# Ledger of designs, part 4: VH-VL binders against p42126

Target 1, 258 residues: p42126
Amino acid sequence: QRVLVEPDAGAGVAVMKFKNPPVNSLSLEFLTELVISLEKLENDKSFRGVILTSDRPGVFSAGLDLTEMCGRSPAHYAGYWKAVQELWLRLYQSNLVLVSAINGACPAGGCLVALTCDYRILADNPRYCIGLNETQLGIIAPFWLKDTLENTIGHRAAERALQLGLLFPPAEALQVGIVDQVVPEEQVQSTALSAIAQWMAIPDHARQLTKAMMRKATASRLVTQRDADVQNFVSFISKDSIQKSLQMYLERLKEEKG

## First folded at step 23 (VH-VL)

Design a1
Fold by ESMFold2, fold request of step 24:
Structure a1 (fold): chain C 258 residues (1-258), chain A 123 residues (1-123), chain B 109 residues (1-109)
Amino acid sequence: as target 1 above (258 residues)
Amino acid sequence: QITLKESGPTLVKPTQTLTLTCTFSGFSLSKTGVGVGWLRQPPGKALEWLALIYWNDDKRYSPSLKSRLTISKDTSKNQVVLKMTNIDPVDTATYYCAHRGYKYGFWPYFDYWGQGTLVTVSS
Amino acid sequence: QSALTQPASVSGSPGQSITISCTGTSSDVGYYDYVSWYQQHPGKAPKLMIFEVKDRPSGISNRFSGSKSGNTASLTISGLQAEDEADYYCSSYIRSTYVFGGGTKLTVL
């Protein structure tokens, strides 16, 4: 339903398309479908790699679903954050080669998903920016997402980008290293197929063990602090000032759509 | 109120295919994240997981028994069916179906169980 | 399937606290928090007592608590009562599979 999987078992690849209208917000149900769909592919020996892309025009994913974080119970906030953590952990540590074919705007939680992949390809369209802009909403990126960005683009670039809530257009995204390739929009899917084939040319066992070794420290920091991270999020998001800010932002989004 | 009930033969012969039906009420197997699993318990022995089916027809099987198991569902009848081929006396057990809930995302726990049905395989 | 190790039996007197261990590996119990505990009275279906290492379903007494240290999960029953006499199974979910411990028979003296 919200995740369309187009298998090519002969090639050992599946294309996982995001279809959560209108803008692929990471709703609790969408997060759940993503994890279950990924697990199915990981459990099927005919697949070695997955291309993540969007079925929605103009957007890869707009990020976290603010309706899950506003006007809900503390138990709901805890459950939602656990679901966000779960998706990140599953993608970040997946034994599959993951390539993001970013065919639309990729802010915040969309960038979270893209950063878990082994390789990122962005369409060359000035409307398609990528970055972690949570601070512009008054929200702090979790430490494990900060770690992921830092590992990708380096400490100083990540420090500046996170504090300012930067979104990178394609040329800047390539220059800073938050994406690995920028190609014409019509070439994004074919480039993703070529890239994933190159990664899959490496013997599975050696590639998977190397990925696990490189990512262990970052993943373990969240795994060992998971409950504390949830409690910190619930405490922060439950503050009246934060709830008011989220409500105002949601109202603005409705006005801009209508 | 969530309920599940197992049904099927109580006595089967070796080499036959065992077919068990789980009939449930109080939840929808069309709701995102919901699943129904099958487990068994030989007399005096531990629980053993067999299979799971999700709302979207995704399936999971115990690795050691995968070649013998087929799980399916009929959401219009509120039923989940397990088939186990090439039955042997060692398969004598109480068979349970169980609900896997949807609790704020991915929640892989069996929170409601049927009463179980004893299946005896003749010698 | 990998096995989870539980003691075969444990006993205690009414009012005491007892703890049942469940030892796995660093790749299951020691890694993910998909650990659960089930209570089973003779002739009855299992009942979920603890999920996610330490959380209780609605209606489960606060006398039941769970924890994990390293590769070992623990179920603690405080204020032991006669009706707690049952078999207890731990379970871990890893990569699309469920594994169960061999079970622990709790006897209330």
Scores: ipSAE 0.599, ipTM 0.834, lowest interface PAE 2.3, mean pLDDT 91
Fold by OpenDDE, look of step 23:
Structure a1 (fold): chain C 258 residues (1-258), chain A 123 residues (1-123), chain B 109 residues (1-109)
Amino acid sequence: as target 1 above (258 residues)
Amino acid sequence: QITLKESGPTLVKPTQTLTLTCTFSGFSLSKTGVGVGWLRQPPGKALEWLALIYWNDDKRYSPSLKSRLTISKDTSKNQVVLKMTNIDPVDTATYYCAHRGYKYGFWPYFDYWGQGTLVTVSS
Amino acid sequence: QSALTQPASVSGSPGQSITISCTGTSSDVGYYDYVSWYQQHPGKAPKLMIFEVKDRPSGISNRFSGSKSGNTASLTISGLQAEDEADYYCSSYIRSTYVFGGGTKLTVL
């Protein structure tokens, strides 16, 4: 299993742990398991909150799986991106309280997952950076991801962060507001439990409606433009120059691991 | 090629437990995203979903029938079993098992079906 | 969960185009695109014809098309043929639950 769910029905909380070695890349299978696991928790009235974290400290999620975007058919690219959209939509609009316990590096797609949560706690480790570094790779963030970041840290900060493709270490992450707390690594889980309890103390109906009101514009825009967004992604990723770049990068990664 | 076949009693008495077995081939229930579902159709009536079991043994049940249903799998035998307790004449129907396919991620559709087995409940 | 609403029957002549509607709510058909259509001939198992509102499985004729507006999904069959005479069921998936319509009997005149 790529997703481990540790339920505590008494507390009304479940911990969802990412276990997709080596770096919790968002492969198609991993995306599928995440959606299925989340859906199960949403359908169980015993749960009101979920903590997202990595089973292995060091990496929260390295982001999208490059192997899903290289050397595949256009149909595969379309399907993969749709799966990414689905995960974002499910997390971003979840009626559950979602808290990210970020106990590792959190770039790109990892940051996407974290940004969907209601609250983010980052381990105080200089090796653990969070941010959207797509532009460093010549990639433009989709509008719904841009909006998510903008809604979190503000327009100006998001504009700068996205254009420069910044990855924030813990101190800067906290300062810019991309995370809510920075704590010692050994306190990340306990802090998440305390935080989620605070959120769950709020009446569900009022909290959920407020969340929906805050996030509806961005979510609805993606839903209405889902196909167009997929097409844009496919068109981009299918470019010969991009495919060559990805292939070279993958080869380099293999050499480093070997 | 994917195939599914339902087996079990075709006649059951009220209050008894109905046990149906789905034997399948052409796919593995160990593959991520794959599931097997049970559905039924009373004579001349609409389809109704009963239960689903995933590759990771995660189970889903119809809300109205959850208390009466138990779904299980034996991956090594390529079998899925459905048990329904406290059977009533209203449960008379053709019962189908179906493959819940996997296509580019989350794909909640039944793309392959068994031929179905008619189960009659009568005293 | 509540069943989806379909017309009991529709009819058409060979070569014509017919449409079958499937009406749900904002909590099912109107919320997700997990809408599918199944064809069922008498005494046979259902066959998946459309998934994700408008996509066709491999081997399904392009005469079958799907769409959705608001809380209503539609199946359109163009160039109606005798073999199309069957019962058609719409389905929606939401929160780990499958719901079906009451079915529509299509008669080819």
Scores: ipSAE 0.846, ipTM 0.924, lowest interface PAE 0.6, mean pLDDT 95
Fold by OpenDDE, fold request of step 24:
Structure a1 (fold): chain C 258 residues (1-258), chain A 123 residues (1-123), chain B 109 residues (1-109)
Amino acid sequence: as target 1 above (258 residues)
Amino acid sequence: QITLKESGPTLVKPTQTLTLTCTFSGFSLSKTGVGVGWLRQPPGKALEWLALIYWNDDKRYSPSLKSRLTISKDTSKNQVVLKMTNIDPVDTATYYCAHRGYKYGFWPYFDYWGQGTLVTVSS
Amino acid sequence: QSALTQPASVSGSPGQSITISCTGTSSDVGYYDYVSWYQQHPGKAPKLMIFEVKDRPSGISNRFSGSKSGNTASLTISGLQAEDEADYYCSSYIRSTYVFGGGTKLTVL
């Protein structure tokens, strides 16, 4: 089980804990399990909010699974990217209140997940950085992710962050607005519970429609350009230079872990 | 190769509980993303989805029939069981179990089907 | 959820192209792209022909194609052959539920 769901029907909240060792990479299996778990909660009227967090502190999610994007077929790349799109669409358009309790490092795909949430709480640990560092790997963020970040921290800040591939430590993350609160690590969960309660105090109908209104443009754009976006990704990721870079990076990671 | 086969009574009396078993091969119901679903088709009528069980024992039911349905699995035996309570003549149909495949993530389609078993409900 | 709407029957001559429509709502067909088509010959189990609106499983002829516009999905069969004579069902997946159309009987003249 890669996703642990801890429901509290009385509170109307469920905690989804990422448990995909070693670093909660967004593998196809993990993506699938996340979508299925979320869908279950969405279909249960007992729940109005979900807290996303890591089962193990230290890493929220290291992001996309590089093994899914390296040394595979174009069809695999296409499928993988569609799965990533699906997760984003499901999270971004969820009628549930989503709060990220970020209790670990949150780069790239991890940040993608966090950015889909309505509210983000980051543990005050200098080792826990959040951001989209794709450009550091020679990768361009997709337009829908760019829009998501832009809608969160503003155009100018997003432009700088994306071009430089910045990972923000807690203080800077708060300052730039990529997270909403920074709290001591031991307070992350309790703060998330308090925060989500505030969101759930709003009538669901009004909240959900407002959320839909706010996010419709970005979501609709992806839906309309879903295939083109996949093709762009496949074309890019399949480049020899990119594959080589990814391979090298994977090798470095293995050396560091081994 | 993936195969599924439905088994159970072909004649059931009203108010009884119908128990159908799907025995499958060629795949494991322990694999992430995989599921087995039950569907039915009354004679000369359209298909109707009944239930789905995932590898992680997560279950989905038709909203209209949820109160009457129980789906379960025995991964070690490669079997999925569907129970339908308070059966009625309107439940006369060919019942199918089907493989819910896994293809690059969330993939909610039935790509392999059993041959189906006709269940007649009559007094 | 309400059933999807299909024409009861369609017909075509060999070599022709026919289209079967499947109309839902903005809450199903129009919401996600989880639209599929199944072919069913008499006395046989359904066979998946199209998934994700337009994708074909391995082994399915490229004569079968799918599309979607608004709340209506369409199955097109080009180069109609005698073996294509069957019932066709559209399906939509939404929020952990499957909905099927009423089916369309395709007759090859």
Scores: ipSAE 0.913, ipTM 0.945, lowest interface PAE 0.5, mean pLDDT 95

Design a1
Fold by ESMFold2, look of step 23:
Structure a1 (fold): chain C 258 residues (1-258), chain A 123 residues (1-123), chain B 109 residues (1-109)
Amino acid sequence: as target 1 above (258 residues)
Amino acid sequence: QITLKESGPTLVKPTQTLTLTCTFSGFSLSKTGVGVGWLRQPPGKALEWLALIYWNDDKRYSPSLKSRLTISKDTSKNQVVLKMTNIDPVDTATYYCAHRGYKYGFWPYFDYWGQGTLVTVSS
Amino acid sequence: QSALTQPASVSGSPGQSITISCTGTSSDVGYYDYVSWYQQHPGKAPKLMIFEVKDRPSGISNRFSGSKSGNTASLTISGLQAEDEADYYCSSYIRSTYVFGGGTKLTVL
């Protein structure tokens, strides 16, 4: 089980904990469990909000799973990227209040998940950074992630952050606006419960329609370009230089686990 | 090769509970994302979805029939069971079970079907 | 209950291309790509021909293609053959449920 759901139906809230060892990488199976678990909660009237958090010490999510992007067929790469897009679309457009309780490092694909939420709380730990650092790895964030970051922190801050591949420590994350609160690590869960209660105090119908209105343009850009985005990813990830780099990185990681 | 086969009574009286068993092979219902669904088709009529059970025991039901349906699984026997209460002549149909595959994440399509079993409800 | 609208029947001559429509709403077919098409010969189980609007399972001829525009998904069969004569159903997965169209009988003339 890679997604642990702790329901509190009386409060209308569920806590969805990421448990995909070792670092909550977005494997195909983890993406699948996330979507199915989210769907179950969305279609149960007992729930109005979900807190996303990690069951793994020190890591919210390390991002995309390199084993899904190396040494596979082009069809596998296409399917993997479709699964990544699916998770983003489902989270971004969810009728539930989504709060991320970021109790660990949150780079790249972890930040992707956090940016879909309505509210983000980051633990005040200097080891926990959040950001889209793809350019420092020679990779370009997909346009719909760029849009999401821009919608969150504004054009100029997003432009600078993406080009430099910035990872923000807690104080800087709060200052730039990529997270909404920074609290002591032991207070992250209680702060998330308080925050989600404030969001749920808004009548569901009005809140949900407003969210849909605000997010439709960004979501529709991906929906109308979904196939092209997949083809771009497959073309990029299939390059021999990229595959060689991934293979060397995975082999180094394997040797370190002796 | 994935195969599914429906079994159960071919004649049922009104008000009884219909129990149908889907026995399958060639896949594991323990694999993430995999599910087995039940559908039916009255003679000469369109397909109608009834229920779905996932590898993790999550369940989905047709909204119009939810109060009458129970789906369950026994992964050790490679079986999925559908029970439908308060059977009525309008429930006369061919009943199918079908595989919902794990393929590239969330994949909500029925790619392998059983041969179907005709259930006739006496008038 | 929402239903998907398909024409009751469509006909074509061998070698022609035909298109079967499947019309939903802006909240299902018009938005989600969870659209699939099934072929069913008399007395046989349905067979998945197209998933995710336009993708073909392994072993399905490229004569079968799918597309979507607005609230309408379409199945196109090119180079029509006698064996294509069957019933065709579209389906959409919508927020935990499956909805099927009423079916289209394809007659090859």
Scores: ipSAE 0.625, ipTM 0.839, lowest interface PAE 2.2, mean pLDDT 91
Fold by ESMFold2, fold request of step 24:
Structure a1 (fold): chain C 258 residues (1-258), chain A 123 residues (1-123), chain B 109 residues (1-109)
Amino acid sequence: as target 1 above (258 residues)
Amino acid sequence: QITLKESGPTLVKPTQTLTLTCTFSGFSLSKTGVGVGWLRQPPGKALEWLALIYWNDDKRYSPSLKSRLTISKDTSKNQVVLKMTNIDPVDTATYYCAHRGYKYGFWPYFDYWGQGTLVTVSS
Amino acid sequence: QSALTQPASVSGSPGQSITISCTGTSSDVGYYDYVSWYQQHPGKAPKLMIFEVKDRPSGISNRFSGSKSGNTASLTISGLQAEDEADYYCSSYIRSTYVFGGGTKLTVL
């Protein structure tokens, strides 16, 4: 229910639409559905590529679900972070061509999902910013999130963007290279179809082996350090000051329209 | 709390279709991430995975047996059914159904098992 | 043949520690943490002892521990007891498929 899959057998492409109200926050159940849906598509020879997009107006994904990070046990925090790592590993290492059709705001964990894709298309709407803004919230991005951004926009741009917690509007996102195209909102889907077709024109075997070769070192850094990364997250999120801030933020969101 | 029980014929003839039913309690097969799997163990031999069905009716099959297997569920009866066609004496085994728990996201482990049912294929 | 290699048998005396190996490849055990261990007493169903290489389900004694190095996962049983005598199977999950090792018979002398 949280992930809608629309097959296009003629094109060998499926569209995976995020439908986790209100803003496609990465809840534990949403993470689970994403991984299981991706696995099904990877094992179906009818599909060579997947377009990731949103069924929610104005947002691609708002990122991590704060309700999974507040007022829970350390075991829950560990499990949640493992689920976040799992989604990243599965998307980053997928044998499918992945194209993100970013038809809404894409901060933080939403940007992480988009960065795993082979190609990113952002709608030309000033409200649709993309970036990793964790430091503006007093949070340090994990090393594999830093690696993902650095691999996409280069070291110098990434170190400045992460330290300042930048969110890029469309023109700046294109200039810095965090997205590959910016198009009018009504053209995002057709542009994604055109882009994925160009990627699929490359023989699958050679393309997949090349992607695996290019991504192996980055993926292996997380794989060999998963436990330490989980413990760092649990230690951080369990701090009383962090929990109090999250409780206050969630209470404020509850009082607002959303 | 979680229980599973296999039922079906204990003696079958070659070429028949084997139908096994897993009746369970203590969990919902409607919960995201939850699944029920089927496995078997020939006498004195190792465990072999056969099939899995998820809460959303998504299915997985052992590649070597896929053409002979069908897995389905009936959530109103708390049942999962495995059918295996064209039975042969080599299919003699104890058959288990097992709960694949949802714990935190993707959790591909069988944490609760039925007692198993021995299916003998006559010669 | 199974893709996961286990010794056919191991033995130990009460109070000793023993280790059962499970060797796969760099594309399964050596890469993913989807490794689990099952204990099976004669005539009974398997029981999950270890998941995700080293984690124990609730109610499993801390005498049972798991680890891996390279392409080999290991189950260690410390303080060996008579009731530990059973068959032990490792399992790995990869690409929608479960693979089991051939099993190891543990004899308590």
Scores: ipSAE 0.578, ipTM 0.834, lowest interface PAE 2.5, mean pLDDT 91
Fold by OpenDDE, fold request of step 24:
Structure a1 (fold): chain C 258 residues (1-258), chain A 123 residues (1-123), chain B 109 residues (1-109)
Amino acid sequence: as target 1 above (258 residues)
Amino acid sequence: QITLKESGPTLVKPTQTLTLTCTFSGFSLSKTGVGVGWLRQPPGKALEWLALIYWNDDKRYSPSLKSRLTISKDTSKNQVVLKMTNIDPVDTATYYCAHRGYKYGFWPYFDYWGQGTLVTVSS
Amino acid sequence: QSALTQPASVSGSPGQSITISCTGTSSDVGYYDYVSWYQQHPGKAPKLMIFEVKDRPSGISNRFSGSKSGNTASLTISGLQAEDEADYYCSSYIRSTYVFGGGTKLTVL
């Protein structure tokens, strides 16, 4: 299993732990399992909140699976991106309170997941950075992800962060506002439980409607432009120059691991 | 090639428990995202979804029939079993098991079906 | 779970195009793209014809097409052939639940 769900129906909270070794990359299988797991919790009235975290400290999620975007068919690229869109839509519009307990590195797609949550707690470890570093690979963030970041840290900060592909260590992450709390690593989970309890103290209907109101514009835009966004991604990722860059990057990663 | 086949009693008495078995081939119920569902169709009526079981043993049930349904799987035998309690004549229908496919992620569609088995409930 | 609404029957002559509607609500068909269509010949199991509103499985004729507007999904069959005579069911996946339309009997005149 790539997703470990630890439910506490009495508390109305479930913990979803990422367990997709080695670095919780967002492979198609992982994306699928995340959606299915989340959906189950959303349809169980016993649950009102979910904490997202990594089963293994050190890496929250390394982000998108580059192997899904390199050396594959256009159809595969399209399918993969649709799956990414689906995960974002499901997380971003979830009726549950979502809290990220970020107990590891959180770049790119990992940050995407974290940004969909209502609240983010990051372990105070200099090795744990969070941000969208796509531009460092020659990749641009889609508009819906840009909006998500912008809504979190503001337009100017997002503009800088995205263009430079910044990864923020804990202190800077807190300062810029991409995370809500930075706590000692051993306190991440307990802090998440306390935080989610605060959110769940709010009447569900009021909270959910407010959340929907805040996020409707971006979500609706993606839904209406879903195919176009997929096509844009496919067109971009299929470029020879991009494929070459990705291939080189993957080769470098292999060398570093070897 | 994916194939599914339903088996079980074709005649059941009211109040009894109906047990149906789906035997399949051509796919593995251990593959992420894959599932097997049960559906039924009363004579001359519309399709109705009953239950779904995923590769990871996660289960989904029709809200209206949840209390009467139990779905289970034996991956080693390539079988999925559906049990329905307190059977009534209104449950007379052709019962289908179907493959819930996997295509580039979350894909909630039944792309392959068994031939179906008619179950008649009568005293 | 609410059923989807389909016309009871539609008919067309060979070579014509017909459309079958499937109406839901803003909470299902209007909200999600998990709409599919199944063809069922008499005494046969349903066959998936369309998924994701408009996509065709491999082997399905391009005469079958799907669309959605508002809370209504539509199946269009162009160039009607005798073999197209069957019952057609729309379905929508919603909140871990599958709902189906009442079915439409297509008669090829």
Scores: ipSAE 0.915, ipTM 0.946, lowest interface PAE 0.5, mean pLDDT 95

